# Miniprotein binders against q96jn8r1131to1294: the designs that were tried, part 4

Target 1, 164 residues: q96jn8r1131to1294
Amino acid sequence: TLEFLENHGKNILLSNGNRTATRVASYNQGIVVINQPLVPQLLVQVRIDFLNRQWTSSLVLGVITCAPERLNFPASACALKRAAWLLRGRGVFHNGLKICEKFGPNLDTCPEGTILGLRLDSSGGLHLHVNGVDQGVAVPDVPQPCHALVDLYGQCEQVTIVNP

## First folded at step 9 (miniprotein)

Design W16
Fold by ESMFold2, look of step 9:
Structure W16 (fold): chain B 164 residues (1-164), chain A 83 residues (1-83)
Amino acid sequence: as target 1 above (164 residues)
Amino acid sequence: SKEEDLFKEAEEFAKLALELLEKGDYLYAAEYYLLAAEDALEAGNPELAFEYARKAIELAKKSGNEEFLEEAEELLEKIKEEL
């Protein structure tokens, strides 16, 4: 039921019923969005399937609060200057600008097999899960509706949506 | 003002570029410098935009990514029209 939306970055190939996203060229243009908005009881999880350590930085994970079906995605999620709350490395970013230096693990060092999850709590707080472990509230008051987003940047060449 | 906000945003993108340079991610740093250049140009400061775009180009060359280099060079030519 959860799938990557058909509107995605130019370098993405969807497979396995649109549950697997692969970046098939270059280092960027790998933005994908989950097709259903987050609701408090929904845990959206992706598994890192393949990393290419030739690159330095890895995936970005977060949410957008604008309608994703017709959005013209930039090459990288860092250029999302509107309606975006993102986790990159250890930082939390709002509309491209860093608002927190350190939250959760360093996404650039997560190995293949890591399962990353996003959910909203009852207060609208955005939680990160890593291999089933809640890392706490990354963003305390995300507007709804919002959609989970993954940017298969750099090292990250493939992710798959997995059930909780 | 809008221009002051864009200038401050450009400075923040440049700071992010430096962070990524320290990690050795030249392409990501170049992307942030290009964002800084775009904001500086929109803020009416084409000389600052030129400085940021040149940094993006230097980093793209260091990384060997021709696709990004072409994008950065296109922005630089646009900036030159306003110098």
Scores: ipSAE 0.792, ipTM 0.899, lowest interface PAE 0.9, mean pLDDT 92
Fold by OpenDDE base, look of step 10:
Formats: structure tokens, C-alpha cells, sequence
Structure W16 (fold): chain B 164 residues (1-164), chain A 83 residues (1-83)
């Protein structure tokens, strides 16, 4: 069963069998990691449950290739400087730096109810799915094993893992 | 060298901060300026670190995030020791 790990950002409260993550304070400290590593053809999906328009920006999606159980989470995903590939807005980031300017839809403008998915293909390509639609390869070659990461940042205050 | 890499990373973070600031994402901008300041300091450029830290503090004040402001001010004090 897919769940968020107990090791998470300090402003996160888990509920619903650790399938729902809620950021209960401020705009950051909201990183969560899904327990099972991504394997080829496994689609991991989260739904945006609540947005707070008080803040700017929104959630970050991505993967980490380090051991998530021991990860000391920074306040935001942008500070992950190793073993991290992230999707934020329309950009793709690797170890904190932007490697792609425009990819897929703007995550900052996804409304509540949007279902976002990550999937590895047989070649190690990381795909983004939006409401079930494959947006293409965001990262062409991701080391394995890797774990899906969600940063509940800015507007995004709650997400829930959902089954395909 | 490591210092050169850190310096380049600092510049990239500052660039990202500016881009975010231009579109109104001041929260991320503040965080990236702080990252830039940390890198610049570690790179041996306290003058540049000071500049980035000041920008981070300015944006932190606008956000009203006292915890972040405290962190940024602490870094600023550390930077001042290297000036």
C-alpha cells in the first residue's frame, strides 16, 4: 500500500492511513515522501485537495534517489542539492538547479481536484501524468531505486495519494 | 574548483530568485536568495553573500515569516564576521 513516510516536513500532519498529508502551518516545511520506490510502469498519483490562495506558488513533485528514511528535510524542496529531480511550475530541476524551462502544465495553476502522477518507463524516463494524461518524459534517465516526493508548498495545503 | 562551483551555484540561485520575484513569488525568492548567500559565503565571497542575505531578509519581512527572518538574520551576522 502506498503511504507517506513518517519522516516528513515539520509542518505536515498525516491522516487517512498516512495517505493524506496536510500542511498545518506557514507556507513551507511540507515535504513528504511516498514509502514504496518507483518501479517501471507503476503509476503513483496524488490529488490536490486544498489550496490556500494566501500564498504564492504551489506543490512540487519529483523523485529522490537517497534513502528517504534518513533524509533531513529542508524547509523546501528547492534546497535539495543532491539526488533530487523536481517539477515546479513548468520547470524541471536537478539538485536545486533548473535544467528545463518549460515542461507540461504549470503546476502552480493546477486547481483543487487535479490528480498528478509520476511513472518510470522501462528506460528510466520519469513521466508526469495530469488527470490521467501522460505529459511526456520530464527526466530522461532517473537512477533507481527512487522515491516519489511531494512538497506541499505555498498554496498547496493538502494532498492525498489516490489509486489509478 | 569547489569554490568556483559554489560561486556559480550561488549565481544560479540568485537568478532563480529574481525570476520568481518578477512574477510575484516572493516566498521562493527569499529562500533562493538565502541559498545563494550560503553558497557565496562558503565560496569565500562574503561581500556577495551579504548582498544576497540582505535581499532574503527584505523579502522575509514582507512575507511576515518570523522563523525565516530569524534564520536569514543569523546568516547575515555570520557573514558580517567574515567581512
Amino acid sequence: as target 1 above (164 residues)
Amino acid sequence: SKEEDLFKEAEEFAKLALELLEKGDYLYAAEYYLLAAEDALEAGNPELAFEYARKAIELAKKSGNEEFLEEAEELLEKIKEEL
Scores: ipSAE 0.500, ipTM 0.806, lowest interface PAE 1.2, mean pLDDT 93

Design W2
Fold by OpenDDE base, look of step 10:
Structure W2 (fold): chain B 164 residues (1-164), chain A 83 residues (1-83)
Amino acid sequence: as target 1 above (164 residues)
Amino acid sequence: SKEEDLFKEAEEFAKLALELLEKGDYMYAAEYYLLAAEDALEAGNPELAFEYARKAIELAKKSGNEELLEEAEELLEKIKEEL
């Protein structure tokens, strides 16, 4: 079963069998990683449960290729400088740097209830899904194994892993 | 060289900070300036680091985040030691 790992950001509280992550303090320190690595055709999805409008920006979604159990998480995903491919706003980032300006919908404006998904295709392309709709390939060739990562940043205070 | 790469990375982070600033995301912008400052410092350019850290402080104040402000101020003090 899909769950968030116990190794997570300092402000995260896990619940619901580790399928729900809640940032209980501040605006950052909210990185979580899903336990099972992404494999081709596996769709991993999280739902945005609650947004706190006092902050700016929102969740970051992506993958890491290092061992998540031993990862010392920075306060925010933007500081991941190795083995990381991230989606933030409409941008795609690799190891902290922007590699694409405009991709898919703006994650910063996704409302509560939005279901965001990640899926690898047979060629190693990482797809973003929004409410079940494939938005296309965000990253064309992602090393495997990789794990889905969510940074509960800014407005995003709670997400839950949901089944397709 | 490693220093050149760090310098380039610092500039990229500063660029990202500026983009965020343009849309009013002071908090996230400040964080990127902090990253830029750290890179610049490690690259052996404390003067540039100082500039980025100052920007981080300014934006942290605008964001109203005291924790972020404190972090930025601490970094600034460290940078001053190398000026």
Scores: ipSAE 0.631, ipTM 0.854, lowest interface PAE 0.9, mean pLDDT 95
Fold by ESMFold2, look of step 9:
Structure W2 (fold): chain B 164 residues (1-164), chain A 83 residues (1-83)
Amino acid sequence: as target 1 above (164 residues)
Amino acid sequence: SKEEDLFKEAEEFAKLALELLEKGDYMYAAEYYLLAAEDALEAGNPELAFEYARKAIELAKKSGNEELLEEAEELLEKIKEEL
């Protein structure tokens, strides 16, 4: 029942019952959002299906804390300057600004087949999972409701929602 | 004030751009300079916005990303209206 929202970046094509998102052009305009808000202990997972190593940077993963169905998404997630908590490389960003220099593994080095997960704990802490392994709390108190977001940026051209 | 907060945010984006430039990530460095330019313009400092946009253009060229270059040049033209 988890699907990518129909409201997404302009370069995204949804397939596989809206569980697969493909960036079909350019390097950006690839923001997708999971259709259900995170609730405590729901683990939302996506698998990296295709990477184009011609680009130097890769995906962004995170949450938005405003209703996503009608938002006009920017071209790149780094321009989400409100209601956004994002993981890029090893950094954690709030509303476009870095709040943590190093958390978890470098997302830019994750190969095809990597399964990335997000969940909230009961205190609103945002957890990153990598290949089923909890990396800890990236952000201690994310407002609810929030939705998981992936920006298929640069190298990342396709992701698929998978069950844990 | 809001203008002072936007100016500080622009400086933080420019700092991020420099970090990325040092790593050779010209695409993201240009993107952060574009964010810095937009904030500087909104803060009422079109001269600083112009400087940041020119840096974004330089890095977009170095990256070889023509679509990013067009975006940066478009912002520069918008900024010129306020100089």
Scores: ipSAE 0.591, ipTM 0.803, lowest interface PAE 1.6, mean pLDDT 91

Design W3
Fold by ESMFold2, look of step 12:
Structure W3 (fold): chain B 164 residues (1-164), chain A 83 residues (1-83)
Amino acid sequence: as target 1 above (164 residues)
Amino acid sequence: SKEEDLFKEAEEFAKLALELLEKGDYFYAAEYYLLAAEDALEAGNPELAFEYARKAIELAKKSGNEELLEEAEELLEKIKEEL
């Protein structure tokens, strides 16, 4: 069963059998990781449950390729300078630096109820899914093992895993 | 060299900060300026680090986030030790 890993950002409260993550303070310290690595054809999905439109930016979605169980998480995903491939807004980022200006929809505008998915294809490409629709390859040839990550940043205050 | 790599990374973070600032994303812009400042300091350029940290403080104030402002001010004080 897919769950959020016990090791997470300081402002996160896990609930619903560790399938729901809530940021309970501030705008950051909201990194969570899925407790199992991605394998080809596994679709990891989270639903955006609650947004606070007070903030300008919203969640970050992506993968890390280092072991997450004892990792010391930074305040926000943008500070992951190693082993990280992230989607933020319309951009794709590697180790904090933008490598693609425009990919898929703008994550900052996804409404409550949006289901965001990550999977690896047979070539190791990382795909984004939005409400069940494959947006294509965001990152070619991601090293394995890799672990799905969500940063409940800014607007995004709660997400729930919607597939086991 | 390590210093050249850090300086280049600092410039990339500063470029990202400017892009975010132009879009009004003061929170992420300040965070990227803090990363740029850290890399510039590690690269042995405390004057550039000071400039980046000062920009991070300005943007943290505009964001209205006290925690971010405190982080930026703490980094600025650290940088001053190397000036």
Scores: ipSAE 0.085, ipTM 0.520, lowest interface PAE 5.8, mean pLDDT 88
Fold by OpenDDE base, look of step 12:
Structure W3 (fold): chain B 164 residues (1-164), chain A 83 residues (1-83)
Amino acid sequence: as target 1 above (164 residues)
Amino acid sequence: SKEEDLFKEAEEFAKLALELLEKGDYFYAAEYYLLAAEDALEAGNPELAFEYARKAIELAKKSGNEELLEEAEELLEKIKEEL
């Protein structure tokens, strides 16, 4: 069963069998990691449950290739300095630096109810899915094993892992 | 060295911040200047950290994000202690 790990950002409360993450304070400290590593053709999806328009920006989605159980999470995903491939806004980032300017839809403007998915293809390419639609390869040749990461950042205050 | 790597990373973050600023993305620009400031401080360059932190504060204000502003201001105070 896919769940968020107990090792998470300081402002996160887990519920619903650790399938729902809620950021209960501020705009940051909201990183969560899914327990099972991504394997080829496995689609991992989260739904945006609640957006708080008080804040700017929104969730960050991506993968890490280090051991998540022992990771000391920074306040935001953009501060991850190693083993991190992230999607923020329309950009793709590696270890905090932008490696692609425009990819897929703008995550900052995804409304509540949007289902975001990550999937590795047989070549190790990381795909973004939006409401079930494959947006293409965001990151080619991602090291394995890797874990899906969600940063409940800015507007995004709650997400839930959902089945395909 | 670690310090050299941190310094280089700080510069990279600052470059990214500037690019974002040019696009009018004050919030993300502020975030990356904040990261640049943190790296510069850890690299043992409080003077550079101070400059980046000030930029972060300025842009945080423009973004309207009070929490980010507070974080940047707190970092600035920490930097001042090492000047």
Scores: ipSAE 0.020, ipTM 0.408, lowest interface PAE 4.2, mean pLDDT 91

Design W4
Fold by OpenDDE base, look of step 12:
Order: structure tokens, then sequence, then C-alpha cells
Structure W4 (fold): chain B 164 residues (1-164), chain A 83 residues (1-83)
């Protein structure tokens, strides 16, 4: 069963069998990691449950290739300096640095109810899915094993893991 | 060297901050300037760190986020100790 790990950001409260993550304070400290590593053809999806328009920006979605159980999470995903491939806004980031300016839809403008998915293809390419639509390869040749990461940042205050 | 790498990283974070600022995202921009300030400080450049921290404070104020402002101000105070 897919669920968020207990090792998470300080402002996160897990519920619904650890399938729902809620940021209950401030705008940051909201990183969560899904327990099972991504394997080829496995689609992992989260739904944006609640957006708080008080803040700017929104969730970050991506993968980490280090052991998530031992990871000391920074306040935000942008501070992950190793073993991290992240999607923020329309950009793709590797270890904190932007490697692509424009990819897929702008995550900062995704409304509540949007279902975001990550999937590895047979070649190790990381695909972004939006409401079931494959947006293409965001990151080629992602090292394995890797775990899906969500940063409940800014507007994004709640997400839930949903089945395909 | 590690210091050189940190310095370069600081500049990259500052660049990202500026891009976000241009889009009006004061919150995220402030966060990146904080990261830049931290890297610059660790790189042994408190003067540069000071400038980045000041920008973070400015943007924190614009964002209306008191927690972020406090964090930025605390970092600034730490930087001042090394000036």
Amino acid sequence: as target 1 above (164 residues)
Amino acid sequence: SKEEDLFKEAEEFAKLALELLEKGDYLYAADYYLLAAEDALEAGNPELAFEYARKAIELAKKSGNEELLEEAEELLEKIKEEL
C-alpha cells in the first residue's frame, strides 16, 4: 500500500492511513515521501486537496534517490542539494539547480482536485502525469531506486495519495 | 574547493530568487535569497551573505510573512557577527 513515510517535514500531519498529508502551519516544512520506491510502469499519484491562497507558489513534485527514512528534510525542497530531481512551476530542478525552464503545465496554477502522477518508463525516464494525461519525460535516466517526493509548499496545504 | 562551490551555488540561488521576484513571487524569492545568504556565509563571504539576507528581509516584508521575516532577520544577525 502506498503511503507517506513517518519521516516528514515538521509542519506535516498525516492522516487516512498516512495517505493524506496536511501542512498545518506556516508555508513550508512540508516535505513528504512515499514509502514504496518507484518501479517501472508504476504510476504514483497524489491529488491536490486544498490550496490556501494566502501564500504564493505551490507544491513541488519529484523524486529522491537517497534513503528517505534517514533523510533530514530541509524546510523546503529547493534546499535539497543532493539526490533530488524536482518539478516546480514549469521548471525541472536537479539538486536545487534549474535544468529545464519549461516543462508541462505550471504546477503553481494547478487547481484543487488536480491529480499529479509520477511514473518511470522502461528506460528510466521519469514521466509527469496530470489528471491521467502523460506530459512526457521530465527527467531522463533517473537512478533507481528512487522515491516520490511531495513538498507541500506555499498554497498547497493538503494532498492525498490516490490510486490510478 | 568547497568554498568555491558554495559561492557558485549562492549565486545560482540568487539568480533563481531574482527570476521569482520578477514574477512577483516574493515568498519563494525570499527563501532562495536565504539559501544564497547561508551559502555565502559558509563560503566565507559575510559581505555577500549580508546583501542576500537583506534582500530576503525586504521580500519577506513584501510577502507579509512574519515567520519568514523573523528567520531572515535572525540570519542577518548571525551574519553581522562575522562582519
Scores: ipSAE 0.379, ipTM 0.739, lowest interface PAE 1.5, mean pLDDT 93
Fold by ESMFold2, look of step 9:
Structure W4 (fold): chain B 164 residues (1-164), chain A 83 residues (1-83)
Amino acid sequence: as target 1 above (164 residues)
Amino acid sequence: SKEEDLFKEAEEFAKLALELLEKGDYLYAADYYLLAAEDALEAGNPELAFEYARKAIELAKKSGNEELLEEAEELLEKIKEEL
């Protein structure tokens, strides 16, 4: 089954059979990674369980192509300067730098209960799903294997892996 | 060259910091200024790195986040060794 890896950000507590991640301190140190690489048939979905609207920015979603089991995670996903494609707000980022100004909805405004999904298409395109609706290709050609990542940043204090 | 590429990266991180500052996200803006400072230092421009680190310190103070302030001050001290 899909679970968050035990290797995660320092402020994360895993629960619910490692399917729920909670950021228990501060605003950062909240990176988690799904325990299986993405394949075209696999839709990885997380539900936003708890937001603290006192913060301005919210979670980051994306993928990394380096092996995550022994990786030393930075405090924030923005510092992933290698092998990373991330969605933050409405922007798409590659290795920390913005490559697209507007894609999909603004992740900083997604309410509690929103279900966010990531999958690869057969061409290696990375798709974002929002509440079951495919938002299209965020990144057209992601190298494989790649691993789904969530950064429980700022507003986002808890997410849970859910089935499609 | 690597130094020219790092300098360009530092400028892009500083631009991202300004975008976040306009949105009022002082914490993310400071994070991007720290990335800019690190790249500027590695590019051999410690004066620019110092200015970016000072901006990160200012934003950490405005946010009231002491952990971020300590991180930014540590980087500033490292940069001073190259001035």
Scores: ipSAE 0.624, ipTM 0.832, lowest interface PAE 1.7, mean pLDDT 92

